# Ledger of designs, part 5: VHH binders against L-malyl-CoA/beta-methylmalyl-CoA lyase (citE1)

Target 1, 346 residues: L-malyl-CoA/beta-methylmalyl-CoA lyase (citE1), of Haloarcula marismortui (q5v463)
Amino acid sequence: MTRLCRTFQTAPAAIPNDNSAKFLVSGLTSKGFQAPDWLVPDIEDGTAPSMKDEAVDNIIEHIPDHADDFAGDILPRVEWAYDDANARERGIEQVTRLAEAVGEELDGFVFPKVGRLDDVRDAAGVIADAERDAGLPEGTLEMAIILETAPGRSDLREICQYATDSRLSGLVFGPVDYTAELGGRTLDGERPRWDGLLEALSNETSAADIVAIGGPFDQLFHERAGVTYYNAEGYADQVAYEATIGIDGSWSLHPKQTEQANRIHMPTVEEMERDLHKIESFNEAKREGTGAVVVDGQMVDEATYKNFANTVKTVRAIDETHPAQTEAYYDDDLLARARDVELIFG

## First folded at step 19 (VHH)

Design y1 (from x5 with A33Y Y107W)
Fold by OpenDDE, fold request of step 21:
Structure y1 (fold): chain B 346 residues (1-346), chain A 120 residues (1-120)
Amino acid sequence: as target 1 above (346 residues)
Amino acid sequence: QVQLVESGGGMVQPGGSLRLSCAASGFTFRKYYMSWVRRAPGKGPEWVSTISGSGGSTSYADSVKGRFTISRDNAKNTLYLQMNSLKPEDTALYYCAKDYWSEFGLWDRWGQGTQVTVSS
């Protein structure tokens, strides 16, 4: 099963505040539905140019204190760009420094603005070198990349094929930079959703058994008559759409977003009841006879069974990482069944 | 690409004035809060001011309140900071930033900064 990532939450690693690590620590200490599956300390766009070093320092300072208590994965987003040597140099330094200082507590790194396959390999090499130099076991640190360049999109299939035998474990869409990369114009004030890319992303990542994550929501707030309000419904709709097309997770920057995304990307009670029933019925039928199994008038083969099983496996994964979420979302009986059911396939 | 480009910085005497500009591109400027943040040598970054997408709401740090005025021209995709009665302590690199969640203090994009030096 693919790695659990319902939420990709970026947290600026340094902000212009008396407590520059406020968001980093907040993310690390998040609880309940506000706890992301992936916390992404952000050294790149979310951190001011003059604060990059401080961002790295903050990660080094605070990760050791909280990493053991944080249930999800921690992947700092470093500076990188396929067409900017200076950014790449900075990223190398950041990866190297972080791996050396806190590599044991990190789960990987996120590389933005990657180019074609060769660039992705280069990025992976940076992590490999950092692991080696830090004395970490090979493969300790995974890699996610942000798909936000034309070359990256062009090599999407090849990049995902590369993932099968590499440390690459996730692709994240970056629509803002992607739109800019293509020279897109927001004539009507809105950027395109890029449905074709999202579908391709979903397909290629699925084929490679890695996670796909949607890009950040760009309509987080509305303003009317001098009042600004959070567009919770808009964000929920985006997340729901992503879930519908098979994207595994969504981008969040705020705990409210994380909560929504976590809830939307987990199986509904109805889905769980349905799929558990089908699994249990199938299991019973198989114990009684040979051949094709019909459950509730539906022919259930191994492939179909695995789809049902994936629902249960997803819940189990969430339950293992965030038991507070599953216990809050499912009743005790349903959750017990999910925990205990035998999966013949999958 | 998303770009924020600051300009208007320079050297002025105490009591002088400067007007900073930030040219934004690559996103729908009018939909986002924008902020000015500064960093003085040897000091941590300091939030200066924020303005809503429409410009109808503004906020200021106590250190600059009454002296600085944030404004924007959405037709020109430009953010401004009028700085009056400048003091030596205002010396800093001034950044414009795109707000993701202003009330929460989240920014997702930054300019390269423009240097402001207040000295006699």
Scores: ipSAE 0.353, ipTM 0.735, lowest interface PAE 1.4, mean pLDDT 92
Fold by OpenDDE, look of step 20:
Order: sequence, then C-alpha cells, then structure tokens
Structure y1 (fold): chain B 346 residues (1-346), chain A 120 residues (1-120)
Amino acid sequence: as target 1 above (346 residues)
Amino acid sequence: QVQLVESGGGMVQPGGSLRLSCAASGFTFRKYYMSWVRRAPGKGPEWVSTISGSGGSTSYADSVKGRFTISRDNAKNTLYLQMNSLKPEDTALYYCAKDYWSEFGLWDRWGQGTQVTVSS
C-alpha cells in the first residue's frame, strides 16, 4: 500500500525569533486536522542562510521530545542542488548530523533541486552512508525528492522506476523553482499550473507505488484596502484539482492549509457509503457462490472491487494514524464498517 | 531559479544613512509581502521590517521605528530599506526575505544578505 501522505507540511526549522524553533515545535505538537501526515522540518528555503546550523540544532533538540507523540512522518528537507556542489556538501553534512543524533526518530529526508537519475542515486547514497555511520539499520530512513528541475523532469520515468527498489518513497512538485529554471514568465501575474507535468507525476508515481505531492500554493493571500486575507478558496481549489488527477497529497506551510488539505484528501461520507456498500454486497455474493457479481445492476470485477477497496484502505490508514480525524468526520456506524469489512481483493 | 539579491550595504559612521536594495526574480513580486531581517555578530536574527504586496501596509521592529523606511517598486521587482540615523547596534548582515505568511512570520525565500557596518 502506498504510504499515507495527504499533507506535506514544511516548517522552518529556524526562524528569526527569540524562539527560533516555534514553527517546528508547533508542527510537532499539532492535533486534529491540523496534524500533517508528513512534517517537513525545513532547513533549505524556509530557513535563512545564516540560520542553517541553528536549524539543524533545533531539529536535534526538539525531535526527541515530540517524535513519539507525533503520529505522522518526520522528514527534514536538507540543502541540495544538482548543479551546486556547495549546496550538496551542506546537505551531506546536515543528513549526517541528523542521522547520527536523531536518526531513530526520523522517517527520512527530503532532497530539493535534484537532477537526473544519477543525482537521485547520489542523494540516496548520502542517506545510506549516514545510516551506516550512525549505526542504523539499512532502510531506516526513506527519501523524498522535490521535482523542480528540467533534468529531473526529463528523467521522471526513470526516477520513478528507480523508486521501486530503493528508499525513494515520494516525489514532490516544486513549481516555483521549476518555472524559474525554464525561464518561465508570469506575464499576467499567474504562474503556470503545469498540468501536463502533474499528470505525468501522478502516472509515474502510481506506476511505482510511491506518493505524489503537489507544490506549494502561491496565491495564498489577497490584499484589499490595506487588509490581507487568507485565500482559503483558492487553496482548496488547488488541492481538489490535485486530488482529482490522482495526486496523493498537497503542500502546506500553515495549519489552516493542512486542515483543508487533510479534509479534501479524505474520502467523503458519500464515497465511503457507496464503496462500503459495494464491497459488502460483493462479499455477500461471493459467499453465496455466485461467479459473476452484480451489485446495484453493475457487474463488479476484481479491478472494480479494488477501486472500492482503496477507499476503505485510505480511511483505515488515516484512522490508524489520526483516529481523531476519522472520528470527527465519519459517524460511528460508518467508521465501524470501514474498520471491520473484509477486503477479499486489494 | 528564484533569486533575491541584496545590495547597498557598506560601512558608515554613526548617524549616517544607507539605502539597501533587493532585486527579486523568479516569482510574481507584487503578490507577496517582503521583509528585511538582520543578524548581528554574536546575536540571533532580528526581524526589521515588512511591507505588503501593494506597499500599502508597513511594519517595523521597535528598534528601527522612526529611523528605517521600507518601500518597494513593483515595476522594478525591487525592495528597499532606507536606513537613517544609523547606530553601531545596527551593524549586521541584512537579508531580504519573501513572505509566505506575513502574519505569522513565515518566509519561504531568502537572499544571501548585504553587510552593514556602522562604526566610527
């Protein structure tokens, strides 16, 4: 089963405040729908250049205190770039230090600005070396990469093929850097959504059974008459689109975004009722010894059944990680059915 | 690549003035709050000032109020910081930062900084 990741929340690991770890700790202690599936302590773009060491220190200091109580996965985003040797060196150091100090509490690392397949392999090697040197079991730390370079996009299929037998478990789209790299222009004030890339991302990651995550939303705020307000509708629309084309998760930077993304990527009550009914009916028909199963006038084959099963599996995954979310979203009867139904296929 | 490039730093005597610039590229500049943040030697980073996308709203740290003025030229994709009545305490590396969520102090992009030294 594909790893659960409805939300990819980046939290600056260090901010220019008296409490530099404020957002990191906030993410680690988040509850309910504001709890992300993936928390990403951000050492790269979200942290000022002069605060990189402090960012690493903050992760080392605070992860042990909260990791056991945090239900999701923790993957620090380190510095990396396929065309910047200095960034790579910094990333290696960051991975090495973090693996040594808190490798047992981390779930992996996120590498930005990756190049072609060889660069992805290099990044994976960095994690492997860090595991070894830290005395961690092989495969303890997974890897996600941010697809935001032209070379990376060119090798998307090859990278996903590599994922099948590697520690690579997710691809995240980075539209800002990608657009910039291609020399894209925002003539009308809007960045392209890159629908073709997102569709390709969805397809290739699905084929490799790894997660696909959309990039950050860049129209999060509007200003009118000197007042800035949160564009909840715009973000929701992006998340909904991503969900529609099979993207598994969405990028968030704020708890409000995380809440919206978690909700949107959850099966609706209607979907659950429908799919559970189909599964239960199918199961009953099979128990009665009927070869072809017709449910509500529709023939249900194994492939169709698996689609229904995926809905239930998703809910179970969420329920296991975040029972407060499922209990808030589904009534007791529906949730009980989701927990208890036998899945013959899938 | 998204870039923020600071300039205008240098050495100045106490009471002097400097004007910092930040050239932005790779994103729709006018849509985002922008900030100046500084880091003095041996001290933690300090927020200095923020300006809204339109320039209609500005905020300042207490330590620089009345002395510093943040502004922007959206046609030039440039952020400015006019610094007057400079003090030795203003000595720092000054960063330009792109706000993601201004109300919460979240920045998602940083420049490399420009050095400001105030010394007699």
Scores: ipSAE 0.235, ipTM 0.670, lowest interface PAE 2.1, mean pLDDT 91

Design y4 (from x5 with A33W L106V)
Fold by OpenDDE, fold request of step 26:
Structure y4 (fold): chain B 346 residues (1-346), chain A 120 residues (1-120)
Amino acid sequence: as target 1 above (346 residues)
Amino acid sequence: QVQLVESGGGMVQPGGSLRLSCAASGFTFRKYWMSWVRRAPGKGPEWVSTISGSGGSTSYADSVKGRFTISRDNAKNTLYLQMNSLKPEDTALYYCAKDYWSEFGVYDRWGQGTQVTVSS
């Protein structure tokens, strides 16, 4: 089963205020629909060069205090680049320090600006070495990568194939860096959405049973008459599109985004009712001993059944990690049915 | 590649002026809020100023209000900080940053910084 990741929330591990860990701690202590599936303490682009060490220190200091109460996964984004040896060295140090100090509380690492398959393997090796040196069991720490380079895109299929026997668990799109790397020009004032890449990402990650995550939203805040407002509608549209094409999760930078993305990526009540009914009907028909199962006048095969089952599995996964979300979103009866129904095919 | 490159720093006497520039590339500059952040030796980072994508909205730290002016030229993909009436307390490394959430000091890109030294 693909790991649950409706929300990929980056949180700068060090911010330029009196309490540099404020946003990190906010993420770690988030509740309800504001709790992300993946919290990503950001040491890379979200942290100033002079604050990298402080960022690592903040993670080390605060993760142990909150990790037990945080339901989601914690994956720090470290420095890395396929074409920058210095960035790689810094990333290695960061991974090593974090694994040693708080490896038991982390779920993995996010590597940005990865190149081809060999670079992804190198990154995985860094984690492996850090696990070993920290005395952690092999495979303790997973890996996600940000797809934001031409070489990475070129090897997308191979990278996803590599995931089957590796610690790679997710791919995240990075459209800003990707566009820049390709030398893209915003002649009309808009960066391409890169629909072809997103579709490929969705397909290849699905084939490998790993999560696909969309890139950050470009217009989070708007200005009208000197007033700044949160662009909820714009973000919702992006998340909905991502969900429509099979992208599993969305990038979040703000608790409001996390809340929206968590909700949008959940099966609707209607979807749940429909699919659960189909499953229950199928199960009943099978118990009656009929070779072919007809539900609502249509024959249901194993493949079709699995699609319905995926809805239930998704809800169960969310329920296990974030029961407050499912309890708020679904009525008691529907949720009980989702919890209790037998899945003949999964 | 997304880049932010600061320039214009230097040494000035108290009461002097400097104009910092930040050249941005690799993203649609006009769509993003931008900020200046500074870090003095032995001190924590300090937010200085923020400007909206269009330039219609600006904000300043109390410590620099009335002395510093943030501006931008979207046609040139450049952020500016005009610093007047400089004080020794303004000595710091000044960073240009691309904002995600300015209210909490959340940024997604940083420059390498430009050094400003105010000394008699």
Scores: ipSAE 0.050, ipTM 0.558, lowest interface PAE 3.3, mean pLDDT 90
Fold by OpenDDE, fold request of step 26:
Structure y4 (fold): chain B 346 residues (1-346), chain A 120 residues (1-120)
Amino acid sequence: as target 1 above (346 residues)
Amino acid sequence: QVQLVESGGGMVQPGGSLRLSCAASGFTFRKYWMSWVRRAPGKGPEWVSTISGSGGSTSYADSVKGRFTISRDNAKNTLYLQMNSLKPEDTALYYCAKDYWSEFGVYDRWGQGTQVTVSS
């Protein structure tokens, strides 16, 4: 089963405040629907150049205090670039320090601006070395990469194929840097959504059984006649679109976004009712010894069954990690059925 | 490539003036709020000023109100900070930052910074 990641929430690991770890701690202590599946302490773009070291320090200081209570996964985003040796060196140092200090509490690392497959392998090697040197068991730390370069896009399939036998567990789209990378012009004021890339991302990650995450929404605020308003609807629309095309999760930078994304990426009550009914009906038919199973006029084979089962598995995964979310979203009966139903396949 | 490049820093006497510039590239500049943030040696970073995409809304830290003016030229993709009546306590590395969530001080891009030193 694909790893659960409805929300990829970046939190600046250091901010220009008296409490520079405010957002980091806020993310770590988030509750309910505001709790992301993946919290990403951000050392890269979200942290000022002069605060990189402080960012690392903040992670080291605060992760141990909260990691046990944080239900999701924690993956710091480090500095990296396929074409910048200095960035790579910084990233190596960051990974090394973090693995050594708090590797037991981390779930992996996010590498931005990766190049082709060889660069992804290099990044994986950095994690491997850090694990070894930190005395962590092999495979303790997973890897996600941000797809935001032309070379990366060019090798998308190969990179995803690499995931099958590696620690790579997710790909995240980075549309801003990608647009810049390609020299894209926003003549009308908006960058492309890059639907072709997103579709490819969805397909290749699915084929490799790893998670695909959409890029950050960059139209969060609008101004009209001197008044600024929060564009919650715009974000929700993006998340919904991502969900529609099979993207597993969405990028969030704020708890309000996380809440929306978590909700949107959950199976609906209707979907759950439908698929549970199908599963239960199939199970009953099988118990009765019928060869071919027809449910509601549809012949259900193993492959079809697995599709229904995936819905239940997703809910179970969410329930296991965030029971408060499932309990709030589904009625007791439906949730009980989801918890208890036998999955013959899948 | 997304870039923010600050310039205009330097050394000035107390009471003097400087004008900082930040050249932005790689994104639709006019659509984003921009901020200046400074970091003095040995101190934490301090928010200085923010301006809306259109330039119609501005805000300032209390420490710089009345002395600093943030502005932007969207046609030139440039952010400015006019600093008047400079004080020694204004000595800091000044960063240009792209706002993601201005109300919460969340930024998603930073410049390299330009050094401002106010000293007699």
Scores: ipSAE 0.304, ipTM 0.693, lowest interface PAE 1.5, mean pLDDT 92
Fold by ESMFold2, look of step 19:
Structure y4 (fold): chain B 346 residues (1-346), chain A 120 residues (1-120)
Amino acid sequence: as target 1 above (346 residues)
Amino acid sequence: QVQLVESGGGMVQPGGSLRLSCAASGFTFRKYWMSWVRRAPGKGPEWVSTISGSGGSTSYADSVKGRFTISRDNAKNTLYLQMNSLKPEDTALYYCAKDYWSEFGVYDRWGQGTQVTVSS
């Protein structure tokens, strides 16, 4: 099973408000289906240029108060750009400060605008140096990158191969900066979906057993006749597409998006009932010395079993991290079966 | 690349007027709410004004109501702030910001700012 990341929620680490940490703390204290699997305190594009130092200060101040109660992972997005040495210098300072002050509470960092493999290695080296200087064991802090540059896309395969023996654990798509770098245009209000990139991302990250995360959906609200409504259908359509092509998680800009993506990336009740039944039937046949079973007119054997086991493993991972979500989503009997069934293969 | 570029700042006497502009590129401007935010010397940032994507809804901080007017020209991808009856306390670096969390006033992209100084 790929590392659990149904949702990659960025939250500005500082905003122009008396409570500048408002959205950071909201993310850290999120409940129910609004709790993301990955919370990404955002120092980069989500925080104003004049407030980036305050964003780092807010992370240092608030992470210790909340990290033990936050069920998911916490990976700040720092400044970086393969073609901007000043951005890289600021990112190095941010990683260094955060690892020293709160590195034991963080799970890793997100690096935007990476270039070719050498740039990804340089970013990983920044984390390694910060770990060493902070006295953290090697490998304590993971890395995720945002694939949003032409050089990064060109090296996608190499970058994923590098991940198999490194701290790189996830790749995230950034469509806005990617479109801009290619010289693309936003016509008729729509940006390209980049289906070919998403399919390649799914393929290469699966081969490397790392997380693939889709890009943000920034049309959060409708505006009609002066009334603002949340754009639930637009986001749901994007998340469903990402799930169908094997993207592991979705980028969220708002707790309402997190709730939708968390639900869409869960196995459905029907899917779980189906797969549990097939696993249970196979396990019974194994007890009786039979190697295969026909269920609903279809053969279940060891090779097919692994697919059904993935459903149960996914539910168990969610249940272990967020039991309130699984308990709300599945009835007690179905969830108990998922928790208890023996997975002989898979 | 997504860019927001502010202009139109300068020095002005109390009671004077300035019009700030923000040129937007690299995104579908008309779909997004936009805001002005300012930072006075030695003070924290302060929200000034917000306008909806269509321009049909506007809001203002109490300190500027009746004196400042936010507007936009979606054909030119430009945001404006008309600032009248300027006071010394309006002295600040003014930023335009792309607002995508209208319920919370949270911003996706920022300009580099234009200085407004109201003195003497």
Scores: ipSAE 0.013, ipTM 0.404, lowest interface PAE 8.2, mean pLDDT 87
Fold by ESMFold2, fold request of step 26:
Structure y4 (fold): chain B 346 residues (1-346), chain A 120 residues (1-120)
Amino acid sequence: as target 1 above (346 residues)
Amino acid sequence: QVQLVESGGGMVQPGGSLRLSCAASGFTFRKYWMSWVRRAPGKGPEWVSTISGSGGSTSYADSVKGRFTISRDNAKNTLYLQMNSLKPEDTALYYCAKDYWSEFGVYDRWGQGTQVTVSS
C-alpha cells in the first residue's frame, strides 16, 4: 500500500540549449542507482517561463519512447499557485494536455504552492476532469503536492486526512518558497531546517499512510580556482537527517543526488542481517511448536516481528522495481534470504 | 517565494549600449552563481554569460566577448549585464537564471525576461 519513493528527482523538461530535452531524457534513461523512484519532469520552476510550452511538448514527445523501460514512477510538476489564478490556468492546461497525450504512461502530477484544503481539492478536481476526458480509469493519475505556503502548513492535518479517501498520495516540502513566503531570512548563509514542520509532515503523512518527501538541496557544486566540486557530504547529511525523523524520501536535483539518496534510504546490510536472523529464528521456533522466542536478548512477539518484517518488505519493494540496485547493494546470499523468507506476520 | 525580475531592455540603435538588471529575492543571492541566457526570434536558446557568487569568476559566449560585461552587486541582490556595441544579432529576450553548475547548464530558477531590440 505504501508507495516506494526514496527519491523525488526533478528534471527540467526544457532547458535553453540545442538539446532542450537533455535532462528529461537523461532521467527517463537513467540506470542503476541513478534511477529515481519518482521522476518529476519539471515544467514549473526548473523551466524558464518562455519555455513552458516546449517543456510540455518535450514530455509528450519523449515519454512514450522510454516509459516502458523506466522502472520508477513519472509525475510531472505543473504550474500552480493558490494565490495566482493565471498560474492555475496554465497548470490546468498542462494537466489536460499531458493526460490526453500521455496519460497512460504517467503515474500522476505534482502541484506546487498549494494553499488550504479547498485549493488541494481544486487541484485534485483538475486531475479528475483530465483523467475522465482522456478516458482513463478513475484513480489512474495520482497527486502529490508541495507544502511550501503558510496556508498549506496551517491545513496540514486536514490535507492529510483528505488524502485517505482521495488521489493525494504524497506531500513534498519546499523550504525555499516557504521561507520566502513567511518573510524569513537566510542572513548567515543557511536557511532554517524547519525541524518542526518536518516532524509534523512525517507525523501527519504517516497517520494518513502517504509518503513524505524532504526539500531540495540546491548547493550541488562549487567552483574554486577553476575546479568544480560536487557537494556529496552536504547532501548526504540532509538525507540522513530526513531518514532519521521518518521522512520517506528525498528531493534530488541531479542523478548524483539520486544515487546518494537511493542508497541512504535502503536498509543497511547490518539491518538486513539482523532482522533476517530474528525472522528466521522465530519461524524455526514456530515450526517446532515453541511459543515465544528470545533472540539476541530480545523477546520476539508479533509486534516486534512486524518491525523486522518491514525491513524485508522494504527491500522486496526495491528489488521488484530495481533488481539491479538490490543485487549491487546486498551480497547474493543475503538477498536470496530476503527474497525467500516466509513472513508469518505482516 | 524565489523571484528573479529582469529590467532595462528596450529599443536601441546598432552600436548603442544598454544595461540589463535582474533583481533577486527569496534566497541568499551571494551564495549562487548567476547566468544570462537569451532567445532570439526563430532561434534556439543561447547562453550568454555566467558569474560566480563572489563575482570573482566570469565567463562569456564567444559571440559577446569584449562587448558585454556581467557583474553583480551582492549588497543590492542585483545581477547586471552591460551591453556595448550592440548588433542586430543581439536582438532577443534576455533571461536571468540562478545557476549552480554552468558546465551542465543546470538552473533551478528563472526570470521572465526583458526584451532587447537592436534596429535602425
Scores: ipSAE 0.013, ipTM 0.444, lowest interface PAE 7.9, mean pLDDT 87

Design y4 (from x5 with A33W L106V)
Fold by ESMFold2, fold request of step 26:
Parts: structure tokens; C-alpha cells; sequence
Structure y4 (fold): chain B 346 residues (1-346), chain A 120 residues (1-120)
């Protein structure tokens, strides 16, 4: 099963506030459905240029206090750009400092604005060097990249092939910078959705068994006739589309988005009840030595069974990481059945 | 590329005035809330002011209420901060950020900042 990442939540690692770590700590202490699968302390675009060093300091200060209680993965986004050597130098320093100070508590790093395959290899080398210098076992720190440049898109297949034998665990789409680099237009606040890219991303990451993550939805709240409201429908529409084309997770800028994406990426109660019933009925019939059975007028064989089993495996993965979420989402009896049922084929 | 470029800073005596500007490009400016924030030497960062996408709603930190006025010109994609009755305590690097009406909400992009120095 592909690594669990329904949600990729960026949180600025420093903001202009008496408590500059406010959003970092809020992410690290998130509860219930607002707890992301991946928390991304953001040194890059989410932190002001003059505060990058404070962002690193905040991560070093606050990660040890909270990491043991945070169920998901923690992968800071460092500075990087394939076409900016100064950004890469700052990113190298950030990875080096973080691996040395808190590398045992981190799960990896996110590199933005990567270029062609060689740039991705260079980024992976930065992590490898930092691991070695910090005395961490090789492979301790994973890597995700943001696909948001023309050269990166051009090498998408090659980058995913490289991932099959490397620390690269995920690709994230960055539509804002991608659209700008291609010379695309943002007419009336509506960027192209880039459906072709998203479908290619889903395909190539699936071939490499790594996660694909959709881009941010930055119209979090908007104003109509002077009234401000959370844009629940807009985000839900984007997340649902991503899920239907096989994108594994969604980018979140806010706990409300994380809650929506976590739920949308879960099997519904109805899907779980349906698929558990099929599995349980098949298992009962199989004890009588048959390879196929009719359940509710539908033939269930090994191939069909595996479809139903995937639902249960997905819920079990979520349950292992976030039992509070599955316990809140499914009633006790349904969840107990999902936990206990034997998956004969799966 | 999304860009925010601040200008209008400088040196001024106490009691003086400055007008800061932030030129925005690469996004549909009128759809997004905008904020001014500042960082003074020896102090932590401080939110200053926020304005809604339409300009119909504004908010201010207590330290600047009555002296500073945030505004925007959606036709020119420009955010402004009119700063009157300046005090030495207003000395800081001022930068604009793409935001929404809640204080210190989601900041998506930042400018490089413009220095304001209030000194006798």
C-alpha cells in the first residue's frame, strides 16, 4: 500500500507575531480530524524572507516537545530552486541544521521548485550528506518534491522512475508557480486546473508506488457582499476531483481544509458496510470450499473480493495512525468488524 | 510569478507621515485579503493591519489605531498604508502579505519589505 498521506498540511514555521511559532505549534498539537497525515513546517513560501532563520529556530525548539504525541509524519519544506543557487545554498544549510538538531524526530524534507532529474538527485544528496553528518541511519529521512517547473514536468517520468530506488517518497503539484512559468493566465481568479498534468502525476507516481499530492487551494475564505465565509464547497470540489483520478492526498493550508480532505479521502460508512458485508459473506461461503459465491445477487470471486479488501486495508492504515479519527467516523461495531475481518485475498 | 513589492519607506522625524505601497502581481488581487506586518529591532514580529478583498472591512493593531489607514486600489493592484503621527516605536521593516480578515491567518506570499525609520 502506498504511504498514507490524505493530507499535506503546510504551516508557516515563523510568522510576525509575539508567538512566531503559533501555526507550527498549532499543527504539531492538532487533534481529531484536523490532524494531518503529513505536517509540513514551512520555511519556504509560508515564511517571510526576513524570518527564515527564525523559522528554523522554531522547528528546532518546538519539534522535540511535540513529536512523540504527533501521529503523522513531519517533513519541513526547505528553500530550494533549480535556477537559484542562493536558494539552494540556504536549503542545504536548513537541511543540515535540522537533521543535526532534530533529525531523529523528523521523517524527511520537502523540496520546492525542483528542476530536471539531476536537480532532484542533488536534493536527495543533500539529505544523504546531512544524515551521515548527523549520525542517522541511511534512509531515515525521506524526500518529497514539488512539481512546479517546466523542467520538472518535462522529466516527470524519469523522476518517478528514480523514486523506485531512492528516498523520494512523494510528488506534490504546485499550480501557481507552474502556471506562471509556462506563461499561463489567471483569468478572473481561475487558474487552469491542469487536468492532464494531474492525470500524468497520478499515473507515474502509481507506477513508482509513491504518493501523489494535489496543489493548494488558496481561496480559503472569500468575501461576497461584505460577508466573509469559509469556502468549503470550493475545496471539497478540488479534493473530490483529485481523489477520483487517483491522487492520494491533498494540500491543506488550514485545519478546516485538513478536516475536509481527511474525510473525503476516507471510505464512507456506506462503502465500508457494503464491502465488509461482501467480505464476510464470502469468507463464510469459502469455509465450505467454494471459490465464488453470490452475495445480494452479485457474483463475488477473488478479483471482486480484492476490490472490497482494499477498502478495509485503507481504513486499517488510517486506524493504525489515527485511531481517534476512525473511532469518530465509524460506529464501534463497524470499526471492530473492519479491524477483525480476515482478508483471505488481499 | 506571484510578487509583492513594497515601497515608500524612509527616514522621518517623529510626528511625520509616510505612505507605503505594495504592488501585487501574478494573482487576482481583488479576490484576496491583504495585510501589513512589521518587525522592529529587538522586538518580535507585529501584525499591523488587514483589509478585505473589496476594501469594505479593515482592522488594526491597537498600537496603530487612529494613526494608520490601510487601503487598496483594486484597479491598480496596489495595497497602501498611510502612516501619520509617526513615533520612534514605529521604526521597523514593513512588509505586505496575502491574507484574509482574521488576524494572523493564512499568509500565502510575502513582500521583501520596506524600512521605516522614525528618528530625531
Amino acid sequence: as target 1 above (346 residues)
Amino acid sequence: QVQLVESGGGMVQPGGSLRLSCAASGFTFRKYWMSWVRRAPGKGPEWVSTISGSGGSTSYADSVKGRFTISRDNAKNTLYLQMNSLKPEDTALYYCAKDYWSEFGVYDRWGQGTQVTVSS
Scores: ipSAE 0.012, ipTM 0.435, lowest interface PAE 8.7, mean pLDDT 86
Fold by OpenDDE, fold request of step 26:
Structure y4 (fold): chain B 346 residues (1-346), chain A 120 residues (1-120)
Amino acid sequence: as target 1 above (346 residues)
Amino acid sequence: QVQLVESGGGMVQPGGSLRLSCAASGFTFRKYWMSWVRRAPGKGPEWVSTISGSGGSTSYADSVKGRFTISRDNAKNTLYLQMNSLKPEDTALYYCAKDYWSEFGVYDRWGQGTQVTVSS
């Protein structure tokens, strides 16, 4: 079953503050709708070059204290690049140290700037080696990659095919680096959304039964007449679009985004009511012994049933991980139905 | 590739002045808040200054207020830090950073830094 990931929240593992682990701890202790499905302690772009070691130390220090209380998955983003040997070396060291020190508390690692399939395999090998050397059971640590290079895009299908029997569990879009790599120009001040890539990402990850995550939103804050304000509407629109095309989750960098993304990626009440009704009707028809099941004038086959079931499964997954979110979002009756309905298929 | 490249650092005597520059590329510079952050030897990182995309809003650490001025030229994709009345305690590696969440000092890109040394 595809892992739950409505929110991919990066938290700088070290910031230039007296409390350098402030955001890391904030993410780890988040609650309600502000709790992400995936927390990503960020050692890469979110951490200053001089603070990389401190970032690793912060993860080692604070993860054990909070991991048991954090409901979601924890995947540090390490340094990596298909065309930078030094970055790769740093990433290897980071993965190795983290696996050894806190591997039992981590769910995996995020690798940025991956190249073609061979590079993805190399990254997976790094995790495998670290896992082995740390004495962890094989397959303990999963992998997500950030798709933000031309070679990576070129091998998207092959990479997703590789995912089927590997530790690769998610692909994340990185539009900033991708645009830069292609030599894209922002003549009008706006970079392309890359709809073709997003659609391909959605399709190939779905085919491989892994999660797809959108890239970060660029215009989160605006300034007008000396006042800074949060662009909630802009972010919501991006998340909604991602959801519309089948992207499973969205990139978040702070709690306000996480809250919005978690809400938007949840099945709506209307969707739940619709799909539950379809499932319940189908189940009843089957119990009555009818060969072909027609629900509301439409023939429902196994494949169609599974689509409805996916809605329920998603809600169940959210409910299991974040019961406070589902209880706040759905009425008691609807949630009870979602919890209790029998899924014949799916 | 997204790049931030600092320049203008060097050695100066106390009371002297330096002007740091940060050349930005690979993103729409004018849309993003930018910051200077410094790290002195043996000390933790210290936020220095932040400027909004338009340049209409600026903020400074108390330690540099009145002495340092942050500015930007969006036509040149360049961030500046004018440092006057420099003190030995200003000695540090100065980083240019692209802000994502300015209020909390969350950055999504960092330069390599430029060294500033204030010594007699």
Scores: ipSAE 0.268, ipTM 0.675, lowest interface PAE 1.9, mean pLDDT 91

